# VH-VL binders against UPF0128 protein PH1314: the designs that were tried, part 11

Target 1, 225 residues: UPF0128 protein PH1314, of Pyrococcus horikoshii (o59052)
Amino acid sequence: MIKMLEGYYIIENPGVVPAERRFRMKDLKAWGYDLHLGTIEGERAYFISKTGERHEGETYIFKGKEYHVSRTQKEIPENARLLARIIIERGNPYLEVWLEEEDVKFPLTKEDPRIILKRIWEKEKLNQLLKHVRAVGLTTDFYKDNVFTQGIPLPYEEYPPKVRRVLREVKDIHRDLTGFGRFVFQYFGEVDKMHNYRLYWTLPTLHLFDIDIANEVDKVLGMLD
Below, E stands for the ipSAE of ESMFold2; O stands for the ipSAE of OpenDDE; V2 stands for 0.75 times the mean of E and O plus 0.25 times the DockQ between their complexes.

## First folded at step 4 (VH-VL)

Design zc (from z7 with heavy chain E107F; framework fv_zigakibart; at its last look DockQ between E and O 0.59; V2 from the best seeds 0.00; counts 0 for: pae E 7.5 > 2)
Fold by ESMFold2, look of step 4:
Structure zc (fold): chain C 225 residues (1-225), chain A 120 residues (1-120), chain B 107 residues (1-107)
Amino acid sequence: as target 1 above (225 residues)
Amino acid sequence: QVQLVQSGAEVKKPGASVKVSCKASGYTFTSYYMHWVRQAPGQGLEWMGYINPSGGSTKYAQKFKGKATMTSDTSASTAYMELSSLRSDDTAVYYCARDYDILTGYFDYWGQGTTVTVSS
Amino acid sequence: DIVMTQSPSTLSASVGDRVTITCRASQSISSWLAWYQQKPGKAPKLLISDASSLESGVPSRFSGSGSGTEFTLTISSLQPDDFATYFCQQYNSYPYTFGQGTKLEIK
């Protein structure tokens, strides 16, 4: 849904923030983990460790339990799905990650999503996401204030073509990649080849753990710089 | 399948008016600006203006202010362009054209054109 | 108003030829330029947007280039279907304006 309110341009897909999402091995690696098949207290299980921390054949104690690594996986097993969700407990967000093999769930981790997102964004040099993130929960909010010369906000029809193209790319992200989003934009004009604008962008946090989506959002955030 | 179908040819006398219709189908009418472009006999193309079917806002090239009036009927998915006080130099083919994506300024779908002939 | 000037006004060529049509803007339009093909009695057909982006379904023998004030449309190997009039159009600034057209004829 696109709405133009006095000085604002709003791009909104009011869908449902997904409860859980399937991810690829590529994403798990970007989060900083290896996936292992082995045993926990002698019982067959899948589990993770930090990249490079544990090796095939290794036995170790973690949180009072004995782990043995039989095989470090290169891909998500063919009969399995890597799944994650965001949950809120006592006002704090957590990323819960598990592997589901033939309807058997193997919990992998439960961590503060902010820690993992910062790790991803630093590794991938996603500087717009790092600089402009303001809140992380079931959704993640970005705020960018790029106003150097503040005047009266322009109506959409007076935006330069490049600015209107950026707005179309936001619309496409909501439609094609995230299914949900809210983008609120003010444009004040171009002075000395600098675009003067403010934006707020709310996206589902879970989708930002997909590295391809994170890259696209970062790219769009920087297009008017 | 996106389609723009315009009303038929018109022959008018100087001083009369004409209203050309453009029926849209195959897409969400209110999601794209509609432009009007004219082509005089043996001449090039001339942008006249647009209407945003969502809310009815318009913009006219200066030459057509006071001459052309663009409206739309969202329930009928139809855009209209009316020319007043016709003169012989208003003789042309008039096209409706859909903006590529909301308001990019270039056009991916065009009506078949409506010939307006103004003769004494 | 930004004046768009096409060169040449008429171009005679044979099937298989490489042809180039030039469009010049009276002031910079960045890359905000489209090319259209128009056959007699028909509405224009969009070929290229943003100076160089081919519209879906347009044959790869068509290409566009340029930025600022000078732009070209090139047909690498002319086919019978390509004999038509070609227009450039800027959408950088209101009012949007078209070039006067280039008629591509059989030699």
Scores: ipSAE 0.491, ipTM 0.795, lowest interface PAE 2.8, mean pLDDT 92
Fold by OpenDDE, look of step 7:
Structure zc (fold): chain C 225 residues (1-225), chain A 120 residues (1-120), chain B 107 residues (1-107)
Amino acid sequence: as target 1 above (225 residues)
Amino acid sequence: QVQLVQSGAEVKKPGASVKVSCKASGYTFTSYYMHWVRQAPGQGLEWMGYINPSGGSTKYAQKFKGKATMTSDTSASTAYMELSSLRSDDTAVYYCARDYDILTGYFDYWGQGTTVTVSS
Amino acid sequence: DIVMTQSPSTLSASVGDRVTITCRASQSISSWLAWYQQKPGKAPKLLISDASSLESGVPSRFSGSGSGTEFTLTISSLQPDDFATYFCQQYNSYPYTFGQGTKLEIK
């Protein structure tokens, strides 16, 4: 924790925003997708569909190509990795997801990360994330303003234990989960048994697609309520 | 590894002063508050106060206001606690203790303690 | 000041025993309680923070529970190394205060 400005406390981990990240089946499921092994235009391929949309043995046309579902995967194959990255194209972010099996790359989807994040958060009832997200790109910005009474920000020494704990949790998330983050915090005291505060939190967007990380971030955002 | 090494035992007369040192190593000295806790013979622990090595701000328990003065030397990574107007009831082992995380209120590393004996 | 009262003051037990130490606060301290172990001639060692959070390196036989005004430290199966004095400490409000200690002795 660094006091950069009077009344502002910043928890910053100047780590690296990952170019790509490996994910798990449970993450893919959280994103609302099934993973299928089958054929695309007769060629062996992995592909995805929305949860419950397609079934084993089904043949269908999608975007002008014929898909055949041989098997719906319960797990990521042992010799494969589910990978994703955030890319910026023409000023817009995209989540690009693919499955890498040995040396073969199977593209799965390229979508607006905001749409998928919203889907995840709604499904998982991550209301803090839903409510307080402000920007999504390579990084995601959360802003929470619970200022009920305007006043001067309190020094750290006057933070109650609960608030201090929150800050510790933020540090832990940065250290253990994201490796990168910037948390800007002002605390104005407790009013009517409610914590009066303002926070900005910037995290790598890609990490928020990990359902466990998303849950932890949501939890921390809610700790001051 | 984090270490807090305190100065040696002191024997003082009533009315005298004593200054105990606590040299810190193995971590960024200015990133954690340093607390002082004393323990009278056969008694429990008593929190005295803390100092923020970064800036030198202090907080004392009411009981020790005017009795204890906490200072620090960042260049030496050393915290100091001075007791004035010593009395027999100031006889105790004095510990420096690092705050767990900046200022949390509990302590993860302790000095070995400094015995201060006040006797006529 | 918040008064922390531990019970019992002295506890005799045998290796393998389950032991419980209680700490009561004169007013609510939420979960802002730490437990320490102290051996003769040594500084206290932090065992548990936030009432139930086990510190790294502390054996899993130690556990903490409670909130508000009543807290407990439990050792599920006492080991020879566990005979010591235990202290609770609140950090809910200033001044921070400790319990008077519980001496765990060999029966």
Scores: ipSAE 0.484, ipTM 0.792, lowest interface PAE 1.4, mean pLDDT 95
ESMFold2 (binder alone), look of step 4: mean pLDDT 95; pTM 0.959
OpenDDE, look of step 4: ipSAE 0.031; ipTM 0.636
ESMFold2, look of step 6: ipSAE 0.437; ipTM 0.770
ESMFold2 (binder alone), look of step 6: mean pLDDT 95; pTM 0.959
OpenDDE, look of step 6: ipSAE 0.015; ipTM 0.518
ESMFold2, look of step 7: ipSAE 0.055; ipTM 0.655
ESMFold2 (binder alone), look of step 7: mean pLDDT 95; pTM 0.960

## First folded at step 6 (VH-VL; framework fv_zigakibart)

Design p1 (from za with heavy chain S57R, light chain N92D; at its last look DockQ between E and O 0.77; V2 from the best seeds 0.00; counts 0 for: pae E 8.0 > 2)
Fold by OpenDDE, look of step 6:
Structure p1 (fold): chain C 225 residues (1-225), chain A 120 residues (1-120), chain B 107 residues (1-107)
Amino acid sequence: as target 1 above (225 residues)
Amino acid sequence: QVQLVQSGAEVKKPGASVKVSCKASGYTFTSYYMHWVRQAPGQGLEWMGYINPSGGRTKYAQKFKGKATMTSDTSASTAYMELSSLRSDDTAVYYCARDYDFWSGYEDYWGQGTTVTVSS
Amino acid sequence: DIVMTQSPSTLSASVGDRVTITCRASQSISSWLAWYQQKPGKAPKLLISDASSLESGVPSRFSGSGSGTEFTLTISSLQPDDFATYFCQQYDSYPYTFGQGTKLEIK
């Protein structure tokens, strides 16, 4: 949905924020983890470690439990799914990650999503996300104030073609990638070859853990700079 | 709203057995280890062991091997602790407590405790 | 077994005081130490994990430090709600073990 309200241009997709999402090996790697098949206390299990920290054939003690790495996975097994969700406990969000192989669930980690997102963004050099993130929960809020010259907001009809292209990209992200989002935009014109604008962008947190989606969002945030 | 609700107080004779229940809600029961910790009157905390509700694998402190048996019912989201051959020094408050990060080893949510009194 | 020794066993202090509780391990436990607060008739409450990680909802006046064999819980400015018994727990190796506790009471 697209609408104008007193100088605001709003692109909203009121779709559903997913309770859980399936991810790929490339996402897990972006999070900074390796996936291992082996044993925990002699019981067959999947588990993770920080990238490069553990190797095949290694036996180690972690928090009093014996781990053995039989194999470091290159891909998610065909009969398995990597899943994650955002949960709220005691007012704080957590990213809960697990692997489902057939009917068996293997817990992998529960972490502060903000820590993991920061790690991803730093590694991938997603500087727009790093700079403009404001809140992280079930949804994540980005705010960008790029106003150098004070003025009144322009109507949509006066937006330059480049600005209209950016708004189309936002709409496409909501439609094709996230299925949910609210983008609030004010444009104050171009002065000295600089676009003056403010934006507020709300997206589902889970989708930002998809490295491809994160890259697209970062790209769009920087298009008017 | 994670909650662990334990069964009520028990009074037993020496040599008897008792089974304490811990009903979990507000989270996926099979995704987190469940620890058991006891506290004798006026004393400190004592870790007894844990159970992995997914598969039922257990780890006991040596002191409690043969004394305590941990089980779980996934359909009821309930963990159980059975104590056998009760003695007076088994008198304590027994707690179930959820592991913080699946396998982390420390506990973030606790039951309200179950008082077990052993007296002749 | 790893023995956890807390000091002092009892500590008397006043509101506004800075207090420190020490936990020593009989061998190195890296940073695998948690702190709990327990009030009479209540279950323990997790305060700090991994020696220095403050649990969600815990006031910032609480802090933990240390590694290896010596650890410290600090309350920067004691509040009325802080009078309780505190326990440390190691989870480096089996069996997991607790300190004997430190009772913090009003002076």
Scores: ipSAE 0.029, ipTM 0.650, lowest interface PAE 3.9, mean pLDDT 93
Fold by ESMFold2, look of step 6:
Structure p1 (fold): chain C 225 residues (1-225), chain A 120 residues (1-120), chain B 107 residues (1-107)
Amino acid sequence: as target 1 above (225 residues)
Amino acid sequence: QVQLVQSGAEVKKPGASVKVSCKASGYTFTSYYMHWVRQAPGQGLEWMGYINPSGGRTKYAQKFKGKATMTSDTSASTAYMELSSLRSDDTAVYYCARDYDFWSGYEDYWGQGTTVTVSS
Amino acid sequence: DIVMTQSPSTLSASVGDRVTITCRASQSISSWLAWYQQKPGKAPKLLISDASSLESGVPSRFSGSGSGTEFTLTISSLQPDDFATYFCQQYDSYPYTFGQGTKLEIK
C-alpha cells in the first residue's frame, strides 16, 4: 500500500506479524550460540551455550544446575524445529527461543532482543541498522534523518529514479520477506550530490533475526548515502 | 502479561492438610520451574522447593521433605503445594514464584501469596 | 546449606542519602545472587539478578556489585518509594537461601 499524506510517502503492508517464527541453524550460529544435546540435572535436554564456550563431554555448573554435553549439533535435528517469539514482560521485549523435538519443547534462552540484535549487527557490519534503530519490541523502528538543507519536501512526481528504486525495494521487502511493514519517507532533493531525506521504518522484530533479511534492510537503509 | 494467581486464605486446625493452588498465565507453563517460598509472620523468606511442570520432577529443601508435596496440572497451567499434618508453626504466607531463565533459581514473577493460619 | 548474612539488619536513612546494604555468603557463590525489595503485605519484587544485572523497570539509582562471597546493593539517592525490606538470595546450589533481610526505614 502506497499513500501520500501531507508531504510524506508511505509504504505499508498491513499483513500479519507472526507470533512465532521458525529459524535455521545458520541463524542460531549468527546469534552467537552452539546447540547441544545432553542433560540438565540428569534429564535429557537440548540447550545452548555461547559459540565455542562448551564442548562435547564437558560437565559444568551454570546458575546452580548441572549440565552435561553429550553432543554438539551441527544442524537442527531432522525431527525438530528451532522456534522463537518475542514476548513482552514488564513492558520490555524478550526473545524466547526453543527447540521443539516432535511434541516436546526444550527452552534454549530468554534474552533481551536488543542485545542479540546488536551482537549480530556488529559481527555482520550492518552499520545502518546499528546507527538508526530507535525502538525494539514486537516491531522494530528505524529512524534516519539525512536532511542537510532547509528546503520543503518534494512531491513524489519529482523523485529521481534512484529514490523511486529505494521505494520499490522497500515494497518488495514488505511483500516478499517480512509480510508486514510501514515505511514513511520524505525527500528534499539532491544538494551537493547528497540526497536529503528522512525516513521512519517499522518492521517485525522476529524477521530481523533472519540474517538474510537483516542484510537486505541494512542495504536499503544505505542506498541513498 | 505474566500472572500467578494463588488460591485464597485458609484457616486450619492442627493435624489438617491444606492445598494451595497457583494458576499461571501469560507464558508457556511447562518451560519454567515453579518455586514455593514461605514467609512466617514478621519473618524473612524461606525457599521450600520447586517443581518442573514438564515431567513433574521436584526438589525440596530438607526441612519440607515429607511435609510439603508439590504437583502441577499442565492442562490447567496450575501448580499446587500441599502441606500435611499442620502445626501452628506452619502459619505463614506461601508464595509461588516463577524461575526467570528456565533453570536458574531466582524468581522474576511472584503470586500474591496465600495466608495459611493454623490455630487451635 | 549456604548461609546468607545481610548487614545491617535495620537501616535508618533520609531521602537523598546514599545507602549500601551488604550480603555475605558462607562460601563462594560466584555471581549467582539476586536482590529483592518487599513492602509490607506485598510479594517480593526482583531488583537485580546475577549480582549486577538491573531488572527492567527498576530505577537506575539501584545498583549491585560483588562476586564470590561479598555482595552489595547500593541506592545512590534514596527516594520515598525505596523504604522497604531488602533480601538477597543465592542460587548457586541447593537449597537456595535468602538473607535475613534489611529493613530500610525513614529517619
Scores: ipSAE 0.012, ipTM 0.599, lowest interface PAE 8.0, mean pLDDT 89
ESMFold2 (binder alone), look of step 6: mean pLDDT 92; pTM 0.928

Design p2 (from za with heavy chain E107F; at its last look DockQ between E and O 0.04; V2 from the best seeds 0.00; counts 0 for: pae O 6.1 > 2, placed apart)
Fold by OpenDDE, look of step 6:
Structure p2 (fold): chain C 225 residues (1-225), chain A 120 residues (1-120), chain B 107 residues (1-107)
Amino acid sequence: as target 1 above (225 residues)
Amino acid sequence: QVQLVQSGAEVKKPGASVKVSCKASGYTFTSYYMHWVRQAPGQGLEWMGYINPSGGSTKYAQKFKGKATMTSDTSASTAYMELSSLRSDDTAVYYCARDYDFWSGYFDYWGQGTTVTVSS
Amino acid sequence: DIVMTQSPSTLSASVGDRVTITCRASQSISSWLAWYQQKPGKAPKLLISDASSLESGVPSRFSGSGSGTEFTLTISSLQPDDFATYFCQQYNSYPYTFGQGTKLEIK
């Protein structure tokens, strides 16, 4: 916890933004996908489709290729890992998702992370994330301005217990969930039972694709409301 | 600007060892895997393995297990590959090539190559 | 190991020609294929990744296509700067493997 500027309270974990991250089936489901084992052009492959879109035994054409669904996976195979990363191509971010089974990689999708995040947040009713997201790249920025009464930012020593609790939660998220983050906070006091505050929160984008992490972040963002 | 600068040409006798260096600059060294690829004279490219500078984990092609040892020095942003028990058929140009973790598997930046000649 | 076979091994063409190089994988590699250009005494240069993704700075006359076991590199209109050796490389499975190369020569 660092106070760099007067009126600002900064919680920063200067850790590393992960280049890639492993995910669970529940995350993939949250993203709105089913995982299938079958064939692509007759070759064994894992692939995904939108939830409920494809079924076992189905053969279909997608992007000029023939897909056959042999099995819809309930879990990630024991000998496999669901992995994803954020890449920047020509100034645009992409979420690349693949399944790694032993030494074989199966591409699953490459999509705009913003689209998928929006889908997740809408589905999970993560309204704080939806409302306050401002930028999405390797990291995601949230900005929330809840200043209703003009005033001078208070020093940390004047923060009420509830506010200090929020800051502890942020610190815990950085420590336990994301390993990286920057939270910039201004508090202007409580007026008429309303906390007046402003926050900037930067988190690794990949971690927001973990549905549990996303939920925690959303919760914290709304704690002072 | 990303650059990979390798050590100079080496001439060795059979049975000797050689250590090639690859100094990286223009990017965060520990954020990218470093691969090694060799090319025998007039031949194709052969993947040898990689090292993850972050933690030092390595993967070798079976052919090069026991032959090549990949290491890195994060403080120097340098990757090393040591070849032991050199034989004439180890004569080749050896390249370091950058990759991004386990995902890409292709190489966007290459060193200029180091020629290793093994002759009696 | 996945064997990558390029064809032809040598290709003679003229400036302005449309040329196609084929790469065949001994087993499916999905779209995990890259194409490299190598000039004598130089390191390979990445041209295409994921079978069809053109790298930044690579002329648009280069294109890649294919999936599974059959892949092609196409140069729509050969330029003097394009005479070189081209390699395909799979990164579907370890060990990563390269084709034997296609030398594109001036006719």
Scores: ipSAE 0.019, ipTM 0.534, lowest interface PAE 6.1, mean pLDDT 93
Fold by ESMFold2, look of step 6:
Structure p2 (fold): chain C 225 residues (1-225), chain A 120 residues (1-120), chain B 107 residues (1-107)
Amino acid sequence: as target 1 above (225 residues)
Amino acid sequence: QVQLVQSGAEVKKPGASVKVSCKASGYTFTSYYMHWVRQAPGQGLEWMGYINPSGGSTKYAQKFKGKATMTSDTSASTAYMELSSLRSDDTAVYYCARDYDFWSGYFDYWGQGTTVTVSS
Amino acid sequence: DIVMTQSPSTLSASVGDRVTITCRASQSISSWLAWYQQKPGKAPKLLISDASSLESGVPSRFSGSGSGTEFTLTISSLQPDDFATYFCQQYNSYPYTFGQGTKLEIK
């Protein structure tokens, strides 16, 4: 006789992980960059620097190239879009970021998304994301094991109202913010005023670069603590 | 999957010219500088210059000014390097190489190389 | 032009050995130095950038260090596949320049 002890609640939105995404200046700033208009080797360009490192009117040499900062942008230009995508090269993920001004692309940076995400999450104090991230690629996986007293997983009908609210928040994130996601959940009950649960959450990596989405995911991950 | 595929080997007489092609795939061609590097038989590596495929601007090492001409065709995702007035000391393997993060100056993908032999 | 000088020009070592190759720049290049491996008849392969950053897919036995004018490439436990010529390259200033190469021969 096989005794099945599994009790899972699965929330899945089967949408497609987007190839690229538009972002706002607040996102670029959260990533740690300033956006400049100026010249590279005398040719008009947009480029970035680390926040506060370069100023309007400055001319500098970086890796053999002469940069001149004409204007540090306060917002994304009206005729432009800030875009990014995740690419995989030689088995590793990279965040490519560019500004597209009327169909002309200005590359801004190419970096390991794990480094940028860690930087964002540390600065914004998104401790649940920091603690529970397991893998970063085209999607990002979170795993949280908050089981202090092991028991038999409860059926949904026995979930308390606060746990059901967490599940609704996850559904709303998948529907309204990310378009894609998979959330796998087990609940073992409340013992000594502590919820005992386990979860696995897969989300599009690119959406986690939107600081508002990252904040919502972090909040939901901690709702039962 | 990033790939740089160069045109085949060439044998030329002194005074002739040669045009080497480098076809890029698996990435946005216009977002990355393309460099050319040569290696004479049994010798080290020598940076020749680059082209920015976005707009076509170039920079040449002084030794190759007037000797090399770097161009690109964005519709074909192809970079070209032409050597004029060939001499026997132009005999070498010529590589195209993609800049790592658009313009940093080190190269993460290289073509297979094109051997140019100049003999009378 | 910035002259990059490698030492030694040839290095013989056995499988399992710890190997160190040195690159000296004629003037400061900050940390803007890369290391490449090249096998006969093949294009160079990037190993290390910015003096110490290991390129994706390169075995962890490779490491780099240094700044300013002195740089080292270290292979902690030499493998048969590591037989090759190694080049350093500076990208601090135009023209970009390479060291003359270090040929690593496995005994």
Scores: ipSAE 0.251, ipTM 0.719, lowest interface PAE 6.1, mean pLDDT 90
ESMFold2 (binder alone), look of step 6: mean pLDDT 94; pTM 0.954

